VHH binders against Probable RNA 3'-terminal phosphate cyclase-like protein. Designs and how they scored, part 48

Target 1, 375 residues: Probable RNA 3'-terminal phosphate cyclase-like protein, of Arabidopsis thaliana (Mouse-ear cress) (q9c578)
Amino acid sequence: MVMMKKMKGSQSFRQRLLLSTLSSTPISIDEIRADETIPGLRPHEVNLLRLLEIVTDDAVVDINETGTRLKYKPGTIVGGKNLVHSCSLSRSIGYYLEPLLLLGLFGKKPLSIRLKGITNDPRDASVDTFRSTTLNIIKRFGVPAEDLELKIEARGVAPNGGGEVLLTVPNIKTLSAVHWVEEGMVKKIRGTTFSTRVTSDFEHSMRFAARGIFNNLLPDVHIFQDHRAGAQAGKSPGYGISLAAETTTGCFISADTTVSCERPDETGELDVEKKERSPAEDTGVEVASWLLQEIEKGGVVDSTHQGLLFLLCALSEQDVSKVRVGTLSPYAVETLRNIKEFLGVKFAIKPDPLTGTVILKCTGSGLINLSRKLS
Key: E = the ipSAE of ESMFold2; O = the ipSAE of OpenDDE; V2 = 0.75 times the mean of E and O plus 0.25 times the DockQ between their complexes.

## First folded at step 18 (VHH; framework vhh_podentamig1)

Design r1 (from q34M with R96K; at its last look DockQ between E and O 0.71; V2 from the best seeds 0.65)
Fold by ESMFold2, look of step 18:
Structure r1 (fold): chain B 375 residues (1-375), chain A 118 residues (1-118)
Amino acid sequence: as target 1 above (375 residues)
Amino acid sequence: EVQLVESGGGLVQPGRSLTLSCAASGFTFSSYAMGWYRQAPGKQRELVAAISGGSTIYADSVKGRFTISRDNAKNSIYLQMNSLRPEDTALYYCAKGRKYFVDYMDVWGQGTQVTVSS
């Protein structure tokens, strides 16, 4: 008889699986969208479970007929080379990258995995943001820089995807605690535009519009174009832009967006909320303005990376981490709840009214990779 | 109207100290970056120190000798200048810019002269 942590509802599914696996805590989730027209797990959630079966040994997944109940006994994280996974097109590769980056750190072997699907989508962080920002945040916690890499082999956007990335994650023993409270000043902005199955003029328009905003703020701005053709262009037309600001103290603040065909929701029904196609100039202005708003909030990470930051702090060695963030996002608050639920780590939260930022402190759970192999 | 008024400049001997003040008005002081710049005759204006949020930055030539500080209640920034050298002689400007940006300031004060000589 396996004792399981009992939970309800569809919320935090990705984090619940991540934390269940990292903490070796079996979970039972009931009432997953039980009252909805289309009940149960969504395609991307089932696909995440399949990914966990690829990167772990001996995971046990039991889903009832309607998908409204899941029993999950986590396996041992193995990692390995030459792995391939086709991600569900109801969400982007970014949905899967977030948990996979943390899981790969605690595997028996280094992880090298090829992920196929949608590389850029507004619902998830783009693969560009993972390369420019997310990987750099992880490196702060003692992860070797040269062994942590994301290569974009092909781009794909909704609805038909066709993109491909290669993720490499080193296995480590422990994450280091951090004292990371100084934001610094913005010293440079880097970005990438992309286009697939549309004219590269969209990239020029986005770049020109974004530079128009940044030219009045700093001189060191470079936005690279990444027009893809043939097999590397995926199966659907689209374009987008990803931006990151780097500060004098090594902080990275990001924003990205993608324009593609209207994407049905994960059940196949079109989103009732209208998505209007924006001219490329407006897209460039929008993402640049979003980046500036994230910077002005302060903190060592943007609001979309607060959850990852707190997970890293909570998974680190049993020592104190102290970090500064801007206004806590709803996702960040939910992350703190899930961290407490699975790891028993509680953050002390102290607002700083003089700066409009928040200081968070915790003692890490002390997760140790006991099965690590380096060969 | 946004205004920045510097004060505290003067003639001082090498090795001595001086404190510059900048009083700001016409904007929400805590929401912007503030900085000190200097310009010697015939030279380009250069950053001396800047402060935004909880962060400061200093030019290499003044690190360890100068300290920028901020008092949001008085809408003021200060520059404590220790161990002054003749090459610190310049017109010192207070400047305001977007929070967390230091390269392009949008409002400047009139300047206060600092002269270091025996």
Scores: ipSAE 0.653, ipTM 0.836, lowest interface PAE 0.9, mean pLDDT 90
Fold by OpenDDE, look of step 18:
Structure r1 (fold): chain B 375 residues (1-375), chain A 118 residues (1-118)
Amino acid sequence: as target 1 above (375 residues)
Amino acid sequence: EVQLVESGGGLVQPGRSLTLSCAASGFTFSSYAMGWYRQAPGKQRELVAAISGGSTIYADSVKGRFTISRDNAKNSIYLQMNSLRPEDTALYYCAKGRKYFVDYMDVWGQGTQVTVSS
């Protein structure tokens, strides 16, 4: 009888579910925001559970009346074609993509799923970042590139969304361990601006401003425009920019942002601080500067992708992975803890004071997709 | 003050080897990309080799013949030049760049002359 892991609190909810599912470990989580004004699971968290039910067989989800307690028995990851899932608008599609990508890799069948909701939101990595950066990171671990794709069919921003993406994830047998410590040099920068239900001038302004930051640093800079209108523009006005730097060693460093109307917070309270919409030019400069900061932090991934990198290493074959990252983000640290808890994988951490980076080393758990139908 | 001082240049015969050195001071050496550039008479300055961390890049014309290296303890970079050719004749410059960016050099040495002639 696989002993149920007992946990408390709302922290790392998404990751806990992911690791539970990948490790086939039932979990119970108590005291989920029990002391908050609005206790219990948030809409996006509940929605994530529903997504898990779609991509797995025989999952059991038990939530109490107040949402403050969850019992989750993970099912078998199945995957499948032509799946559809409507995401909660309380978080962007990026919130769901991260766990879904990893789950899809270990499904019985390849995964093809349409996700509906918000494509770009500053709280989560944008669908552009997933496409430009996240997928490339995953490919480094031996995932076939041909079958790994994210298509953006419609864009949607807060509050009403209306975006739609198509994700395709191949199912693999194992992830490969990596020796990934050389950052290389930035050889090119690629970006994408988008706008919905606003003039494309916002994109032009952002693009121009961002490019201005890079003009003196490298020649190979291209920022593309993705203006959407009509049904493909979602249900709310907004604009944003996503940037990714590629290095000579195949590293991708990213930064993105979205400007949209205020969305009620998780508590339904409108954060009254009317953040005055920053001028589009400022948005461009800010994101470009952010990208440069991320690049300068060093490492083979940006701060946003550290957690994912560690998960991939931990889930890899029983071989040694060695990776270099910048300063560990809080999310990354939490990820390491969760990895240890669910997978028993421990990382050796060695700071490099000369470069300001950190080297992490682990032996992968050796997760094998045994359910993979031998085509 | 950031300073770069090149040395090791000279007159050599074709096919011979030469090692250039660049001593850096006034900044945290390990945090920056470094490079070697050269300028031949009547030609534009061109990148020969650059190094950032452990990663290196080379111009196609010198690939396989030249090797850039760094010694962080000595705050120095080196350019080992093998199988020198007359077309390698140029003033060679050491340059400091931005971390992970080799196309942006903000500080230059005075240069050291390399002449390859029979």
Scores: ipSAE 0.613, ipTM 0.844, lowest interface PAE 0.5, mean pLDDT 93
ESMFold2 (binder alone), look of step 18: mean pLDDT 85; pTM 0.864

Design r2 (from pS30 with Y34M I57M; at its last fold request DockQ between E and O 0.87; V2 from the best seeds 0.83)
Fold by ESMFold2, fold request of step 21:
Structure r2 (fold): chain B 375 residues (1-375), chain A 118 residues (1-118)
Amino acid sequence: as target 1 above (375 residues)
Amino acid sequence: EVQLVESGGGLVQPGRSLTLSCAASGFTFSSYAMGWYRQAPGKQRELVAAISGGSTMYADSVKGRFTISRDNAKNSIYLQMNSLRPEDTALYYCARGRKYFVDYMDVWGQGTQVTVSS
């Protein structure tokens, strides 16, 4: 009846499923890690397919015996309340939050879903970054602020997780196009530290180190401590820090990191033995330095949010969006390719050599939530 | 040696215009935020305008009247001051700061005096 879009390889798996579902485009993916020692889909990828089955109706998933071939016929996005999903521990909750934030906007009902797993790790954006930065980017596209929320119920880090968040996403009819080219100037920096099953001194050290860097740049810096005990501390020891800079024009630029460790003395004390400062101090310096590097790149979002920005522009109403970003990341370039392949949206890209940034323009695909309940 | 040299100050009547210039040397000009600050006698130094990349920022008291601009080829910033008022009387400083930051500048010029008086 309908032709499946044929694809190969393991790349862009999350975006391919997201765009397949949003555009109602069946896909067939072959040669998924076919030559690797452990071939086929990874646990977090299979887990994403299970999540899609929870938030949609009538999806059809056909995986061959080795996991090297997937045939996916997307269902209708429903959303709903009282949903629970246990995320695979091979990736963090952040891996799943990114597609959910977009899928939930186009559901038949508002989405309320509890996600269990790893809240903080160095690979995926932390749940703190989603709250401080990611949700604010989405709100720029006309999404109601009141109904877009992420609550951190418990924290968990690798390897055993034990964290939990509650995500609420409103369903909407359309996304608004944006004209978003003014970066502004940094006016304040906010952050959150956490620690699970390790000394709270790690949080103090990270905050002190980060503030030492920022105190020479601006006065309005505040980093909150988020201590969790008992069941809310998850199942593994770790600590981390998430930072966000807010600009005078309402841009948010973020950086975060997490250290997973089995015990503080063996991990933390050994690394500091030949240095003047603790490993936690090094972590604070690292994340602060990363934030400053992201700010220096320019643009209205940090490099890790470029993909989301472009997806939102491409999904928006059939009008022109214009956005400024810093140097395009490899993931952002990949995102642009997938957008063109699934939505037919092409971005005009114009470097601005005077600022070291690039301007991207597109006409949105005009995705309309036809299944949205009116009453 | 990093150096900022302001010029263009002087005595001017209320309602008239002045253009301040700041010539920069000794650093990669386009990689920094630049700004104009002013200090009236007995008052604290305050931001007037700043520019970094393609973004500009203005104090509320000068918005709509003053325009900051940047010429990377000449390593210079300018402050076009229109509709001058006596309250604009101050010593105007050029300053350099980290890109996208304007609260704590790290290099300052010597200043150029602007006096608005009938």
Scores: ipSAE 0.735, ipTM 0.872, lowest interface PAE 0.7, mean pLDDT 90
Fold by OpenDDE, fold request of step 21:
Structure r2 (fold): chain B 375 residues (1-375), chain A 118 residues (1-118)
Amino acid sequence: as target 1 above (375 residues)
Amino acid sequence: EVQLVESGGGLVQPGRSLTLSCAASGFTFSSYAMGWYRQAPGKQRELVAAISGGSTMYADSVKGRFTISRDNAKNSIYLQMNSLRPEDTALYYCARGRKYFVDYMDVWGQGTQVTVSS
């Protein structure tokens, strides 16, 4: 009888569910925001559990009345075609995409799923970032590119969403270990601006401003415009920009932002501080500058993707993966802890004082069949 | 003042080796990309090798023969050139660029002449 892993708190909820499912480890989480004004699971967390029920078979979810306790027995990852899931609007589609991508890789069948909700929100990686950067990172681990795709059919921003994307993920036998320590040189920058229920002038302003930052750095810069109208524009006004730098060694570094109307926070309280809307030009400059900062940190991925990188390494074949990253993000550090707890994979961490980067090394868990309990 | 000074150039026979040095002053190496460029007579200036962070880059024509390295303590970069060919004859420049960018360099040395001839 595989003993249920007991945990506490709301931290890393998404990742705990993911790793539970991948390792076939039942979990119990107590004291989920028990002392907060609004205790218990958030709508997006509950919604994520529903998503897991869609893509797996025989999962058991038990939530107490207050939402402060969860018992989760993971099912077998099945995948399937023409699945549909409506995401909670409390988090963007990006919140769901990360675990879904990894789960899809280890399904019995290839995954094809339509996700509805918010496509772009500053709290999560945008669907554009997933397309431009995240999928490319995953491909580095031996995932076939031809069957891995994210299509943006409609855009949606906070608070009312209305976006829609189609994700296809191939099911694989195993991930390949990687030796990925050379960042390379930036050879090109690609970007996408979008606007919904506002004038496309915002996109032009952002594009122009961002390009101005890069003009003296490299010649190959292209920022595309994706203005949406009607049903494809969702239910709320907004705009944003996503940028990705590609290096000579196939690394992708990304930055993105979205400007939209205020929505209630997770507690349902409206943050009354009317953040004065920054001019669209400033948004362009800000994101471009952020991209440059991420590039300058070094590493083969940006700070947003460090956690994913470590998960991919840990889930890879029983061989050594070696990767270079910039300064470890808090999320990345937490990811390493969770990986150790669920998969038993330990990373050797070695700072490189010459470059200001960090080298991480691990032996992959060798995940081939999700029916195998890793613990 | 930001300055780059190249040294180590000279006349060598084909097949021999030469090491170029570039000494930087006025800035910290670790925060920039450093590169070697060359300009042959009647040709455009071209990137030979670059180093930034943990990464190196080489032109196809020199790959496997040339090695770029750095010494942060000395604020210097080096270009070890092995198996030199007459086609490697050029004025070699040291240059500085933004970290991980090599398309537009903002600081250049005066250059050092490398001549490969039998």
Scores: ipSAE 0.902, ipTM 0.960, lowest interface PAE 0.4, mean pLDDT 94
ESMFold2, look of step 18: ipSAE 0.681; ipTM 0.851
ESMFold2 (binder alone), look of step 18: mean pLDDT 87; pTM 0.882
OpenDDE, look of step 18: ipSAE 0.838; ipTM 0.928
ESMFold2, fold request of step 21: ipSAE 0.729, 0.730; ipTM 0.872, 0.869
ESMFold2 (binder alone), fold request of step 21: mean pLDDT 87, 87, 87; pTM 0.879, 0.878, 0.882
OpenDDE, fold request of step 21: ipSAE 0.900, 0.893; ipTM 0.958, 0.955

Design r3 (from r2 with R96K; at its last look DockQ between E and O 0.73; V2 from the best seeds 0.66)
Fold by OpenDDE, look of step 18:
Structure r3 (fold): chain B 375 residues (1-375), chain A 118 residues (1-118)
Amino acid sequence: as target 1 above (375 residues)
Amino acid sequence: EVQLVESGGGLVQPGRSLTLSCAASGFTFSSYAMGWYRQAPGKQRELVAAISGGSTMYADSVKGRFTISRDNAKNSIYLQMNSLRPEDTALYYCAKGRKYFVDYMDVWGQGTQVTVSS
């Protein structure tokens, strides 16, 4: 009888579910925001559970009346074609994509799923970042590139969304361990601006401003425009920019942002601080500067992708992975803890004071997709 | 003040080897990309080799023959040049760039002359 892991609190909810599912470990989580004004699970968290039910067989989800307690028995990851899931608008599609990508890799069947909701939101990595950066990171671990794809069919921003993406994830047998410590040099920068239900001038302004930051640093800079209109523009006005730097060693460093109307916070309270919409030019400069900062932090991934990198290493074959990252983000640290808890994988951490980076080393758990139908 | 001082240039015969050195001062050496450039008479300055962290890059014309290296303890970079050819004759410059960016060089040395001739 696989002993149920007992946990408390709302922290790392998404990751806990992911690791529970990948490790086939039932979990119970108590005291989920029990002391908050609005206790219990948030809409996006509940929605994530529903997504898990779609991509797995025989999952059991038990939530109490107040949402402050969850019992989750993970099912078998199945995957499948032509799946559809409507995401909660309380978080962007990026919130769901991260766990879904990893789950899809270990399904019985390849995964093809349409996700509906918000494509770009500053709280989560944008669908552009997933496409430009996240998928490339995953490919480094031996995932076939041909079958790994994210298509953006419609864009949607807060509050009303209306975006739609198509994710395809191949199912693999194992992830490969990696020796990934050389950052290389930045050889090119790629970006994408988008706008919905606003003039494309915002994109032009952002593009121009961002480009200005990079003009003296490298010649190979291209920022594309993705203006959407009509049904493909979602249900709310907004604009944004996503940037990714590629290095000579195949590293991808990213930064993105979205400007949209205020969304009620998780508590339904409108954060009254009317953040005056920053001028589009400022947004461009800000994101470009952010990208440079991320690049300068060093490492083979940006701060946003550290957690994912560690998960991939931990889930890899029973071989040694060695990776270099910048300063560990709080999310990354939490990820390491969760990895240890669910997978028993420990990382050796060695700071490099000369470069300001950190080397992490682990032996992968050796997760094998045994359910994979031998085509 | 940021300074770069090249040394090691000279006259050599074809096929011989030469090692250039560049001593850097006035900045945190390990945090920056460094490079070697060369300018032949009547030609534009061109990148020969660059190094950032442990990563290196080379011009196609010198690939397999030249090796760039760095010594952080000595705040120096080196260019080992093997199998020298007459076309390698140029004034060689040491340059400082931005971390992970080799196309942006903001400080240059005075250069050291390398002449390859029979």
Scores: ipSAE 0.627, ipTM 0.850, lowest interface PAE 0.5, mean pLDDT 93
Fold by ESMFold2, look of step 18:
Structure r3 (fold): chain B 375 residues (1-375), chain A 118 residues (1-118)
Amino acid sequence: as target 1 above (375 residues)
Amino acid sequence: EVQLVESGGGLVQPGRSLTLSCAASGFTFSSYAMGWYRQAPGKQRELVAAISGGSTMYADSVKGRFTISRDNAKNSIYLQMNSLRPEDTALYYCAKGRKYFVDYMDVWGQGTQVTVSS
């Protein structure tokens, strides 16, 4: 007989599925947007369930007709190579990368999967941020660097996407606990601009504006351009910038943003755009300012990576992890609740008044990859 | 107006210790990086030690001998200099910069002279 964890509402859907799968805990979720005009699961949520069916074996997904009830019995994480998944365009590839990076670590086989969709948007971390920052955070927990990789083969932005990435995740036995409390000092800033189906002058403008801010702070600043044409440019016009600061102790702090620029059917939209101030320069200033704000909060990760940090700590070996973060984000607080709910891991939280940061400690759940193939 | 006032310099013999102090005013002290720099005769100004949040950083030439510390209640930083050598002779400056950045400081004190000689 299957014992299901009973839950309600649409909140935490991605994390509920992730933790359900990692802990082999069947879940039943009722009242998913039941009182809304358009009730039930959204396209990106259904698409995530389809991705889980691709990377696991024997998962059971039961959704009622209106999408307001889900019964999910997780399967065994298999992984594998030559996998392809077309992500829903209602969210970016980043929505799917976050859970997939953790699931792939605990698969029977190493994971190699091609994800198609939107590579850059402001709602989710860009694929550049995953490559520059997210993968480095994961490596801190003992994951081999050589087989943990994200390749950006084509870029795509809203509405029509057309981007493509290749994700490689090694399977491991366990994650190592960490003692990670020193932020260090910023020693370099690296970035990537991109442009698809627009002039590469947008990239020059963003880079120039961002460098103008950073050149007064440190000498080692490099922002690379990634103009895409033809098939690699996806199906919609857009541009954006992703930034990461690296510190003397190996911390990475990130910020990114994307502007989707639609080419109108009407000539009037082109004329209006010629009258505008350059939004690309403003975009460069805004992302640079956001990066500085994230750095000033302190901690070993930016606010958008706090959830991942806590998940890694909680999934690690049964040993103590100790980490420093800035002000806890709403998503980070939600993550702590879900960790306790599914893994039984409790974090001790101690504000540090001398630094204005917060120290968190936990004993990891000791998740062991029993399905791992050794040969 | 932001002001940084150094004190505690002087003439000392090699192998002895000295403590420098820097009193700060005119800003929210805990929200910035603070550091000690020095300029020896005929040389460029160089970083000696910096502190921001709970993190510290030291030049290789002083690591293990010098300790930077911060007292937010007194709006002060200190440099404890042990095992002093003649090459530590320099004008020592207190500096303020953006939190977690130490390459380009934006406010400087007037300096305090440290002279190490037999």
Scores: ipSAE 0.652, ipTM 0.846, lowest interface PAE 1.0, mean pLDDT 90
ESMFold2 (binder alone), look of step 18: mean pLDDT 85; pTM 0.856

